# Ledger of designs, part 233: miniprotein binders against q9h3h3

Target 1, 235 residues: q9h3h3
Amino acid sequence: EDGFTAEHLAAEAMAADMDPWLVFDARTTPATELDAWLAKYPPSQVTRYGDPGSPNSEPVGWIAVYGQGYSPNSGDVQGLQAAWEALQTSGRPITPGTLRQLAITHHVLSGKWLMHLAPGFKLDHAWAGIARAVVEGQLQVAKVSPRAKEGGRQVICVYTDDFTDRLGVLEADSAIRAAGIKCLLTYKPDVYTYLGIYRANRWHLCPTLYESRFQLGGSARGSRVLDRANNVELT
Below, E stands for the ipSAE of ESMFold2; O stands for the ipSAE of OpenDDE; V2 stands for 0.75 times the mean of E and O plus 0.25 times the DockQ between their complexes.

## First folded at step 16 (miniprotein)

Design PO36
Fold by ESMFold2-Fast, scan of step 16:
Structure PO36 (fold): chain B 235 residues (1-235), chain A 105 residues (1-105)
Amino acid sequence: as target 1 above (235 residues)
Amino acid sequence: TEDEVRKQFEELIKRFEKAMELVEYLLELAERAAKNGDTIKARIVLYIAEELAEQARKIIEELKKLAEETGNEEFKRMAEEAKRIIEEAEKRLKEVKEKVKEALS
């Protein structure tokens, strides 16, 4: 039932990346237009492959919001992948520290907070809150998956520039919590995504670096953030 | 028990089939990415396919062990068919990797 679910979701995400996106780009669009755009394209109603009964008749891979200061920088991903292939043929140990070194060397530093929510009002409300935070400058960029053909949870991805910048990662978490999101959040550096490393890998690596849990009764931040690699609380 | 071993064997076959279906899907995505000039995504899906093929090989080792332990001719035949399927998938994976390198050079 759960055979290779993470790998299947990764394949679907790669397919989605190659299909058209619905984008609100705050670099070229006035912030005053955001609420109308969010009302037109609620993620619980936008269908992955199009449907006459949905807001879209054509396939949509992702629904995204770009902040006014957003400047895409993936680093040298091709160099990273070449170095990864060389490392594997070298027979040297592959560890979290080795991947971190490759990421830094090739400037592949971005990462993302992930949250999974069922289709419905809570998903749409959470996405609207995140989209507003992006347009207002508290976050840089975010995307949400459309409704899948088989149903199931949808994912919101909130990106940060540098996974080694703990303060930046924690600031993004705070902004996500301010949007009213109470579910578990996990943080994955894009280096793991670019190398195709998911839950079941031969090196027994955990691609999740941080996790955030909503605190019942509330800390000042509204969440507890754990560094999963070192098993150390950051908040 | 015999019923428990049979259930375990069926579960392994189902997991193997799932892996093979996903490998085929990833190879299609790799060709699509390469056709679009997207070297990065083509390599990502090929890396995932390679990991799935490795996991499928381990499933086959378990299937063969169960077939040997039980002496069940049906299990033995199914394990041999699974081996044939993965060998063909690995051959296709190698071909797509070479095609991707050629198209993006």
Scores: ipSAE 0.765, ipTM 0.881, lowest interface PAE 0.8, mean pLDDT 88

Design PO37
Fold by ESMFold2-Fast, scan of step 16:
Order: structure tokens, then sequence, then C-alpha cells
Structure PO37 (fold): chain B 235 residues (1-235), chain A 105 residues (1-105)
């Protein structure tokens, strides 16, 4: 596909990051308060700019849930970006392996499972399931976009600490499926986000590492996970 | 044929215009991030804008090729106008990148 949709969505996500977030922080808030918070702020009703009639009076960039053990570690993003600029100047080949090494060297290891859902009951139900899994300790942190002025699908992001830890990435997929999620999931390392790499890039890099599809009956995991780069089934 | 080439040229122009609109939005957003002291986000936005400018350059090259192959004077004028637009956008991108670098120091 063309049309720069990924770049436009990336720009909107950057703008959203700079606006206030609605956060349920399980590190400081009792788990018993979660259901009331979810009822107050269903993502299908929370509007991006605080439209009249929505639960929010102010702009909201993201709705997030932090787990009790959540300890943010973005690594050395500034060093990563400096090394990226030096790499481009060096004339050395830019490959997936090179970016993986830059990420490891600068400890920029986080990544996320992404799911896109239309506004409505299914989105709110999926978010509630994810939020409960975070507060109960099966997942570490998650966020969901508010309803856009133009409409369209909303995104749920479920983060893992280390994209190089395949077992950890697969455990997060299992927890998402156990929460009742049946839609397509894709996994993207944050290193590609920090370097502004999306589908149409001059280096022909594919920033999506994994894809998870729900599987009814059969496996105990409830999904099949594909390593997109190597075209290998992992589950 | 002539009708097919004209449609191809017009689609390339539309795609170029969409890329330039997004570059302008990104440049404004990068300045906002820099003013907020978020130099990491400003650099991400600049990287996205740089990639879009690179894609726009490839569209310009395709427009020029079609204009030369057809000998169409209207196509040549449109390709030259697109070149002027991308050059101005690249100049502003360089200026914003320098402002972000200044904010880092």
Amino acid sequence: as target 1 above (235 residues)
Amino acid sequence: TEDEVRKQFEELIKRFEKAMELVEYLLELAERAAKNGDTIKARIIIYIAEELAEQARKIIEELKKLAEETGNEEFKRMAEEAKRIIEEAEKRLKEVKEKVKEALS
C-alpha cells in the first residue's frame, strides 16, 4: 500500500504523546478501583480533544494502565539517535541486524503488540480485559488511543521490556489471548519508532517482527505466531 | 498510450502533493516538540519528514522522466513547479533540524 497512512498515523501518535494521558497506575492505586475507572473512561467514549458530552473535558493523548511492577526503561534513546545519524554518514550497510545491534548497545529494547479495533463495545471490552491483565500482573503496561475527531479505528498497545527476548514476547501474546482478544496482533520494537522507520523507508526495512492470529480449537495458546522476517511459524 | 500516461502523471502529482502536505505538518509538529523541550520526539518527527522528502524526490524523478519521454510542455512545467516546492520544503526541513540541534545544546 501507499498514501503515507503509516507516516500520518505516526505523526498523530507523536502529537498524542505530548498531550495529557489518563492513567490508572496500579503502583499507587488499589486494584479494586479499576472497574470504576474503566466504566468512567471507556476508550470508545473518551474523545481526543475533550468534545462536549465525553467523559473528558480536556484533550487526552492516551489512556494507559501501569502494572504494579512497572518500571519504565527507555534506555539511551539520545545515544541511539546519535549513533543512527553517525551510521548513515559512515556509508556502512543499514540492515535489520545493524539496527538490532544499535538497540542492544543503547539498551533501547522495549516493543509492543498492536491491535486495531473500531470504536464500540468490542474495543471497550478488549481494553477492559487487557487492563485487568496488567493490574493482575500478567502484562506490564498498556495504552489505548482515544476516539479521533474523524473517527476510524483505535489502537491498543501492549508493551514488553525486551524485543530480543522471544519467550517474553510470546508470553505477552499468550496473556493477550487469555484476556479474550481474538483479533490480529502485530509486534513492533520501539527502536524503529525512535528512528522514524515505517513501511516506506529507503533502507527497505520491515519494522514489524511478529504477527499473531487467533486459532479457535487446537493449541492451548489460542494463537499462531509468525516470525515475519524469517517467514517461520513459532507456535 | 497518451491517456494512460496522463493518468499516471496526474496520480504522481497527487501523491507528491499529499507527501508535501504531510511534510509541512511534521515540520510544525517538530517545532512544537522542540519548544516543549522534547528533543527526542523532535528528532523522530524530523526523521519521518526526511523519509517523506526522499520519497517525494523519487516522485519528482518519475515526473521528470515522463515529461521528457512525452515532450509534453504542460508536464514539464508541472514537474518544474514540483521541483521548486520540494526544494523549498527541504530548505525549511534543514532550518527546523538546525533549530532542534540548537535546542539540544
Scores: ipSAE 0.674, ipTM 0.854, lowest interface PAE 1.1, mean pLDDT 88

Design PO38
Fold by ESMFold2-Fast, scan of step 16:
Structure PO38 (fold): chain B 235 residues (1-235), chain A 105 residues (1-105)
Amino acid sequence: as target 1 above (235 residues)
Amino acid sequence: TEDEVRKQFEELIKRFEKAMELVEYLLELAERAAKNGDTIKARIILYILEELAEQARKIIEELKKLAEETGNEEFKRMAEEAKRIIEEAEKRLKEVKEKVKEALS
């Protein structure tokens, strides 16, 4: 809506990926140390490019928590991108089904639930809840952006290993809700990220597959999940 | 009507400038990724750049149409300047694309 906002946020995220990360790795660090780590590095205070007055003097791209069972598997991204370029030059129709098939063929299956929050107590509290869920094993891995120099909302990303596994994606949503999160969530497969597909694209592809809204009562999951592409309620 | 057309032209210029600011930032990121051997990120950035360049070209076509419809010489000069700016960006995009292609081959 702002003209290139999605592409601008994507550019900032890619720059952040290339800078150092602050990581709590539950595979090698006792869970008892998490609360102290969260107190030391609240995302509302960690600055993107470092500042003597913040917890970090050096640039920080992301603040992340890895679960005990976390095993990174991005699949064959190079093969995916080569196949994408070949598909575009072939002139064949590009559809959601085509991208899904490319993702499956190259094992590029991960995806993420996204939430955007203003810097402050609510962001820090939400991140602490997510981080604890990761360390306790209800979620696999998550990261949050540091505070930008210009201000603005920060993003929490909660990853799942297979976007084609709808039950797994919905289970992650449930775990996020159980952690006390009530804001809007959207789900994006990493295949769209690796192919540079955002809201305004020539193929009219919707890179966001699911939307989750908090719902009081009724749902045992605590949320209403919509399949964005088909406009169908899943829960 | 004349004031409405000027406002529309200025809005298109603003959108073009915002697109070019992002293109410049992404070109720098693509060059850095390519230099660091991060071919995956370089390709992602190139895909975004190709879409942005196409969108910038569409904005320029709208600017040219308004300049021709109004006969406004100022609008025509601004549209030609925008065209020059995107052509320089596309030249740099082509250079980065070749560097990434070489790294992949």
Scores: ipSAE 0.726, ipTM 0.870, lowest interface PAE 0.8, mean pLDDT 88

Design PO39
Fold by ESMFold2-Fast, scan of step 16:
Structure PO39 (fold): chain B 235 residues (1-235), chain A 105 residues (1-105)
Amino acid sequence: as target 1 above (235 residues)
Amino acid sequence: TEDEVRKQFEELIKRFEKAMELVEYLLELAERAAKNGDTIKARIILYIVEELAEQARKIIEELKKLAEETGNEEFKRMAEEAKRIIEEAEKRLKEVKEKVKEALS
């Protein structure tokens, strides 16, 4: 399609995961220090590999904020991947329902709302809003990519514990909107990430389960959410 | 026209080359992850490589179709070269998969 943009972004994200992260951890750091931290490390200025003109001299893979109650639970990812490989060898049909079943069986339930923004004030303002929501307890954890050498859009990821919990996913969307975010949001379960499934996969799976659009006229909840998996408007 | 067909063929070659460059980068990244004991990440990367190889094979099928339809010997040679490149990449993929399996057990 577009020259493997999704796979290139995935490759960059994998490399970034392996480099040091810049973290504001509300479990050990007073919330009063957040504003100074955000001013020191705006994502539009933090460079992926460091340079003299940026806030960082060392490489940074991700900029993250952990909420006070954040307790990561990735489930049994090794078991999930082994089961996925066995499923492919078995010749059995691979469907969204099959992946959902594998995720549930192995307790790999987390997922994330994704937003892509160009470097600049809008990105930094959006990230600051998300970070405050995390520290204040409306969201659990979030991260944002640093500025790449080539430029291009940066991604903010806002995680939820259970992609099968529709109400929880929608509550996170509402909190993101309440933080002032107006751009398109898409929701991807981590099971698709752990299995390397992106838009152009051979099984024709849609890795995005939900899509959220800010309403121009404004709704009570601030957005329209579409369930991509079941093709149902939720709001 | 023949000029349009040549342009289409060249675009497919460029797309194939981009896929192969990414495959090479990802295979190196997978080996790095495996050496660091991060077998989960290594497996994710290898799944992406498997998808890229599948897409590259489809590009080769399209290249072969254009070569056959045009009777162009240059196109046929280029398609054969692409086949050799993907076969070498698939061999490297198998080698890295085996290293990851070793790291798992």
Scores: ipSAE 0.731, ipTM 0.865, lowest interface PAE 0.9, mean pLDDT 88

Design PO4
Fold by ESMFold2-Fast, scan of step 16:
Structure PO4 (fold): chain B 235 residues (1-235), chain A 105 residues (1-105)
Amino acid sequence: as target 1 above (235 residues)
Amino acid sequence: TEDEVRKQFEELIKRFEKAMELVEYLLELAERAAKNGDTIKARIILYIAEELAEQVRKIIEELKKLAEETGNEEFKRMAEELKRIIEEAEKRLKEVKEKVKEALS
């Protein structure tokens, strides 16, 4: 269609990472303060670059909640990127298996479940559910984008520490569903993000590994999780 | 026909303009990340910009092909002007890439 949507979203995410974040840090803030913080900073009202009518007058890149046990560990991203550049120069095939091996070698294992929602009550309600799950210890860390000046959908990212650990990825999906989330979820390893790999990449890689769809039948709050590359169900 | 080809040419130019706007934005972000010493983010931004610049090059090749097939000198001159624009952006990308590389060494 328009083209370049994935690249534009990626550019905005990089810019957002470099701007200030609004953080509820459960490592240093009592859990009892969460509800007031969520009421003060609903993601549908927090604006990306500040606005007199919003909760913020200054730019906000991300709104995040850190769990009690959260310990930042991105692995050796610098080494990963050096190895990636060497791989491209070598002419060796670039495949999902090759990227998985680079990620393991450099301990760049984190990944995230993504959900995209329009600004409004449903977004704010979904974020509140995710934030509570993080503070209660069912999820590790999450963030949500503020409202863009142009409007459009906002993204909630729910992180796991090891994309190669299928049980951990599925456990996070279950916790998201238990929080009341029913929309489509997709899972992306951070290795693809650190290497600038998005939908229209020259290697025809699919950066999204898993897809989760809410389903009823046999389990009131269950979901179907699919390995997108192989079309294999993980449940 | 000529009118149909002109519409195709104009649509490619619009796509070029949107892509170049994003390339300029990425260049600004890469320079900001590099100045802040954030070599990891600078490299991510440069990877995205390089992929986008390659897509822009493909748009220009399509524009050149239409100009050659129609023999339209106006289209040919426009394609050459747009080629100059991406070449200047690619030079700036190389400059930022080299600064990041030096900061890593």
Scores: ipSAE 0.752, ipTM 0.886, lowest interface PAE 0.7, mean pLDDT 88

Design PO40
Fold by ESMFold2-Fast, scan of step 16:
Structure PO40 (fold): chain B 235 residues (1-235), chain A 105 residues (1-105)
Amino acid sequence: as target 1 above (235 residues)
Amino acid sequence: TEDEVRKQFEELIKRFEKAMELVEYLLELAERAAKNGDTIKARIILYIAKELAEQARKIIEELKKLAEETGNEEFKRMAEEAKRIIEEAEKRLKEVKEKVKEALS
């Protein structure tokens, strides 16, 4: 009923992946240059297809920051997709456990925390905090979408190496919160992205594994993290 | 009432048209990904397009049911046009899938 919004957003994200990226790569660029780069490319002002009034005249798909220790870990995605096609033709049940096993078998383990924010100061401030955490080594890699022609919310993606490593996923959440982020976060394994599985899918799979909500708790600040599949609070 | 059924039919047509526009966009993106040598992304896009085409087929079945129940010739004509549109989109999807398969080998 949502008018295929999830599929449209997924299509836009894939188109963005294929367009040029603006990248601050801490593996080759001194950390001292980050603040100037962030001031030059605030995501609320960088336009998706270029604009004379924006920082970019050419299309930009993503604005990304790579940490000093970042090492891409995509696994065998081609093997995963071949196995997925075989699974669908086999008639075997398609469950979260089956997808988890396919991901492990093909070493497609990465995932991401997602946050959606309206264009403006709060988005730019949130992105700057995330980018600094990446360059300082608390997070490994992150990207943010540029401003779309028709407007709408922009997305910040903060990646982790292994969605099966609960400690690592929770440590990333903690680092995001320490950077001053207070909005809702959801966590999605990349295996679902590689298989084209979104919220309204035929198998009724929930591609979001975790949800994080900011909470003020007595003398300590932090977040509530919910395991959505098992409906268990990880706190 | 007849007005309520007409409104329901028009909402289904609108939803079908939105799905078809997105399928066409996805097929163009899949061809672009394939031309760039990104067969992984091309396959993701085709998975989404296939799911949308299947959802659009279900909308057509609902359109046909309403046309049959009402005996409305205008509804029948619109349902047949929608069927023609999806058949062309499915043919395009198959052609793009073959191009991606060719790029994989």
Scores: ipSAE 0.730, ipTM 0.868, lowest interface PAE 1.0, mean pLDDT 88

Design PO41
Fold by ESMFold2-Fast, scan of step 16:
Structure PO41 (fold): chain B 235 residues (1-235), chain A 105 residues (1-105)
Amino acid sequence: as target 1 above (235 residues)
Amino acid sequence: TEDEVRKQFEELIKRFEKAMELVEYLLELAERAAKNGDTIKARIILYIAAELAEQARKIIEELKKLAEETGNEEFKRMAEEAKRIIEEAEKRLKEVKEKVKEALS
């Protein structure tokens, strides 16, 4: 179970990326239309392949909200992947620092906070909070998976522009908490996603850089954040 | 006990079969991404498949160890069949990887 869950989820995410997305784009759509859009497409009811009775008649890979200032920049992913393949054949040590340097060299800097929730009201409520924060400018961009046939947990991804900017990553965590989210959050740089690195990788790399846990009354930011790479609590 | 060892062997075979099923799905996804001209996505999928194949290899190592330790001829035959399956999958993985590399030019 533990050995293949991450790979199975990754395969599903890759397939979802290639199917159509339902997008609320605040760059071209008035913010006043968001509530109606959220009511029309609650993620617990939008089905992955367009099942009868769902809001969608056709497959949906992701449900996304783009902020008013969203300007996608994935960097030189092709160059990153070429360099990764060369690195593997070079015999040089592969460490978190090595991947960080490859990401910086190729300008592949984006990352994301991840939360996993069961289908239902809590998921829909959390997504609505995140979507409003994106449209209001506290977050830049987010997406949520549709409901799978087997009804497993769904994922909300909240992106930041630069995983090397610790303050920016922590500010996104604070905005997520301010939106009322109380579940466990984990932060993953997109460089690991582009290189297909998940929990059970041969290099024993931890692709999760940060964990955020909600804590009542203890933290000024409403959460306790751990730097997984350096084993240091940041809050 | 004999029952405990057989159950352990059967669980490893089941886990191996699930890994191979996922590798097949990933190879189909990689071909779809390549057909769409998305070589970046195809390479990500192939990287995931390669890692899964590596994990499947470790399961085969454990199957072979159990077969050798028990002297069970049936276990030995099943471990050899699993080895043939992974070798065929690795061959297909390499073929898809080369097609993607050609498209990258």
Scores: ipSAE 0.761, ipTM 0.885, lowest interface PAE 0.7, mean pLDDT 89

Design PO42 (at its last look DockQ between E and O 0.81; V2 from the best seeds 0.84)
Fold by OpenDDE base, look of step 17:
Structure PO42 (fold): chain B 235 residues (1-235), chain A 105 residues (1-105)
Amino acid sequence: as target 1 above (235 residues)
Amino acid sequence: TEDEVRKQFEELIKRFEKAMELVEYLLELAERAAKNGDTIKARIILYIAEALAEQARKIIEELKKLAEETGNEEFKRMAEEAKRIIEEAEKRLKEVKEKVKEALS
């Protein structure tokens, strides 16, 4: 594993955030148009930089779907970052509890389930399932990365409003599983992203709070969810 | 063996170069974010760049140690060059950080 893969992926994600997004907004667009939109912009064919022959001629950072109940509220991210910088300067111990408290204090509570899939039919099918779940109100918002030149794995992000609400996090997992997705899922709070905390950080903080593994014939949820911080199964 | 040490040194150099390439890219992204008024994004990018710069510094310390242990003058020169590269990048990182701070104010 290239020693800086996480940082590279983070840099690419930051670059993508600054480029235009392809968005289906269910608040302004009829749900009946979703299938045509999905057919026009399959994630496996949409290219990051608008390559010749792709559905997009211009760079695309993300493909996203907004549900009817979607309200962009990121909280006080600037205040969070300032408090984080002050905390580092103070030399006080930094723990997962510290980050949780900072997140709560600044109302930066969003998080996301992440799945990584190879480009192709399986990715497009998974994305279509997620997009439908968003438009139907089972999920609030999701995005998928476009195809990179190197043909690497693409990521689907499914957001929840509050990473401290275990029930909400588990409900989103159930909705993802109901959409037919069977791959490994990891849940990460956005607070870690906003503070530049990735794998192998100097504080040894794990940005992954939960892992979901698909289970055949098991719980009504179709998955086993592990709390990584406590090493406890929640389902 | 001398060959093993040389291989280790070359691997460290390669890792350092990769880290620095990414730091330079991140600095460009941070400047772009700052110019766009996205101070949140700029700070995130800078946090990543700072973490990478710290890792690059650790690599340099390992390079210096290997250069001293072997007494190889070429390794010493390469380690000193790496030090100059990181110092320049850290200076640029500080300048970008100050620009972002000014934009917040």
Scores: ipSAE 0.842, ipTM 0.921, lowest interface PAE 0.5, mean pLDDT 93
Fold by ESMFold2, look of step 17:
Structure PO42 (fold): chain B 235 residues (1-235), chain A 105 residues (1-105)
Amino acid sequence: as target 1 above (235 residues)
Amino acid sequence: TEDEVRKQFEELIKRFEKAMELVEYLLELAERAAKNGDTIKARIILYIAEALAEQARKIIEELKKLAEETGNEEFKRMAEEAKRIIEEAEKRLKEVKEKVKEALS
C-alpha cells in the first residue's frame, strides 16, 4: 500500500468542492473573453487560499470552464447511494459489472480523464489548450486544481457524459491530444467517486477504467488506450 | 531477523497513524458537508472514512500477530493503544453518520 495517497488526494478534492470556484461559462460569456480570463487566472498562480501576490484574494476550490453544450446532470445520486448500501448488506457479489449496472440504472454516467502536472508553464499551457477545446465545442467541461501551499502536482479533469460510450470517451482523449497534451491520462467513472471507492476498498475494485498514453515517434497511431478493467487495448 | 520484524512493526505503525489522521480529517469534512446541506457529499466522505477505518483494523491485526510471535511487551502495548485509538474513532464515525442522517430528515 502507498500510505493512502489516493484517499488523501480525495479528501483534499472533497474540501475543494465546498469552496468557491472560478468559472468561465461559455453559455453566458463570449468566447472572445477566454484569452483574457486565462491570462488573469493561470492555474499555477491561482492559490488555494488566496495567498498574497496571487490573482485571487479569496479561497478557490477549482478553476473550471463550461462549454456551450454543458448541461449539468448528476443523475439519481441519492438513489445510487441507497442502492449501494442495500447491495452491501445483501451478500451479493460486488464486481465492476455491478457498479456499471448501478450507474446505468441511476443514470450516473459521467466520468473524467485526469492528468497531473507540476506547477508552471506546462500546466498553464495544457490548461489553456483544454479550456479552448471546451469553448470550441470539442469538449464539454473541464476543471483544474489551484496551486496548493505545499506545492506539488495539480490535476486537470476533463469530463465526458457517458463512460459506457467508449467512442465518446475515446473522442475526448483525441481532443485532449489535439490540444498538444502528451502526458499520461487516466479515466475514472463518476459512479466510483459518488460511492467513495478509491485504492483502499475491500472489494479490490479498480476505479481507473482506462489509461491513455501518447504515441511518441514513428508510429502512425495516435493515443494508445488500455482498458484497465478488462486488459484490452482499445486503439 | 529481529531487525526485520522491528522495521515491519514500525512501518505498520506509520501506516496506522496516516490512516487515522485521514479518518479524523474526513470526519471534520463530513460534518462540514452536512452543515452545508450537502448530504450526498457527506455520504461520499463517510464511505472513504469507513474504508480507511477498515484498513486500520487490518493493520492492528498484523500488529497483534507480530506482538504475539515475538512476545515483545512493547509491541503488545503499542498494539493495544492502536486498538483504543481505532475504537474511539469508530465511535466518532458512528456519531457523524447519525448527524448526516439527521440532516436528511
Scores: ipSAE 0.852, ipTM 0.918, lowest interface PAE 0.4, mean pLDDT 90
Fold by ESMFold2-Fast, scan of step 16:
Structure PO42 (fold): chain B 235 residues (1-235), chain A 105 residues (1-105)
Amino acid sequence: as target 1 above (235 residues)
Amino acid sequence: TEDEVRKQFEELIKRFEKAMELVEYLLELAERAAKNGDTIKARIILYIAEALAEQARKIIEELKKLAEETGNEEFKRMAEEAKRIIEEAEKRLKEVKEKVKEALS
């Protein structure tokens, strides 16, 4: 853990963002084509840097599905980062509340549920379920990492529009669970991503806001969602 | 015991080396993002690199403390080399940060 695994994964994610993506865009592509696309690009079989020795080999950063209603709105990220740098230089206290206020002020409200799975059938099945939920309108947008050279765990990111909207965050969790996913989920607001807040951050901030654990036989829901900052169960 | 202290020192060195390797990788990525005009991404990468450099500095202080407490000359030499490595990395971090500021202009 103290090997900076979270920061290493963050570096790989930043690198991946800058490489070409494989995208199923439901805004322009008929939903009937999804199953063929998923069969062509199962994430456990799509390599990050392509096939060695292939003259057409090119890197794949992410495999993504955009919902029919997807309308990206990152807010004023440039203004957020300028304000963050000013805050750091000022010597004023940096707290979760300060980051939340910066996010609200600059309209940087999106966030994501994260899940990490080993390459294989379970990853591909989970991704197919998520992708179908996105195309059917139950989720807005999602992406999954391709297979790294070392064959470590891959990540699925499922985005929501507003991390301050608890009901929207919980609705996304429910849709993920309905897709058959049973692993641990954690929720990270994009403001933390844009400010480089990961496990080894200088201010000892918890880098995620919510945690979801699958619970079979629950009375009202298939999962328990915990607000990590306040240690309060939301479900 | 002395063997336990040596093991602790070696674990700190390995952790320091991992942090420095990652900082170098991040600095290369930040320059790539800046050249692509993605100043938002470049700034994110630099924030992560700054956090790791700060952690590396803390590791060096632990290495120095162990070297001083034990009087071990080999530990002192390794801690001093780690100090030189971080100072060079911090210099490169500053240079990349300035390049990103220029791209923001």
Scores: ipSAE 0.770, ipTM 0.880, lowest interface PAE 0.7, mean pLDDT 89
ESMFold2 (binder alone), look of step 17: mean pLDDT 84; pTM 0.804

Design PO43
Fold by ESMFold2-Fast, scan of step 16:
Structure PO43 (fold): chain B 235 residues (1-235), chain A 105 residues (1-105)
Amino acid sequence: as target 1 above (235 residues)
Amino acid sequence: TEDEVRKQFEELIKRFEKAMELVEYLLELAERAAKNGDTIKARIILYIAEDLAEQARKIIEELKKLAEETGNEEFKRMAEEAKRIIEEAEKRLKEVKEKVKEALS
């Protein structure tokens, strides 16, 4: 619980984005090849900077699976960032509502469910479940971090197209749960990521919009979802 | 209480040093992103660095208050050193921001 842990993890994620990725692309690769690819590149064994004893000898930033219908659309991020700088200069209040409006205006609508797991069998099993859901069309796209040199927790990111589409965000949560995931999930709109807003931000904004907790009972829905922005239980 | 004040001062210095180390790392990453033509990522990294620098500035205000309250010459010297470090980091941050702005055409 260091004050800058989220910012340090963000910096490492930005560095990872700039290194090569290992990608299973279901748009060009038969689904029958997925199990062999998952066995070759388990995220607990793929090393961030390469190791002759691991599946990779060269650096790997991310391990990703693209669904058959994956069509990247980041919106107008340049326009978003210009508007953000103008907003800060204006001295006007910076609130969740203001950021939501900037995101809509510039079509920067994507977001992601995040889960953090220790390196090991449970991480590899969780990633395999998510990857199969992506290839089968229940999810659009996902990525997982490789094993860091320090051996900290790894992150799985599951993206959705529109954070303002509550139903779509909840359907992604349901698909994650159906894939066998039982850990805590948090949802972050990409607008916060593109503006560099993390836990210890100067505006005291909560960067996560939703939180999902697994239900152990025989509920029709596999989770309870809290809307952190409005402090309301959705399920 | 004297030992508690010293521990508080040392914890603030430790937190300040971690923030400055991270700012330096972020500025290196921003330059790498800019060289790769990724001005969007460079700006994200700079936003994080700006926020950390502002938080580090607040730590310096706390260090300054503790040095003034205690009259401790060592605390005053350490707070002055921290102020020089943040001023140099803020100067470098401004330089990298201008380079990224120029790359935006």
Scores: ipSAE 0.742, ipTM 0.874, lowest interface PAE 0.9, mean pLDDT 89

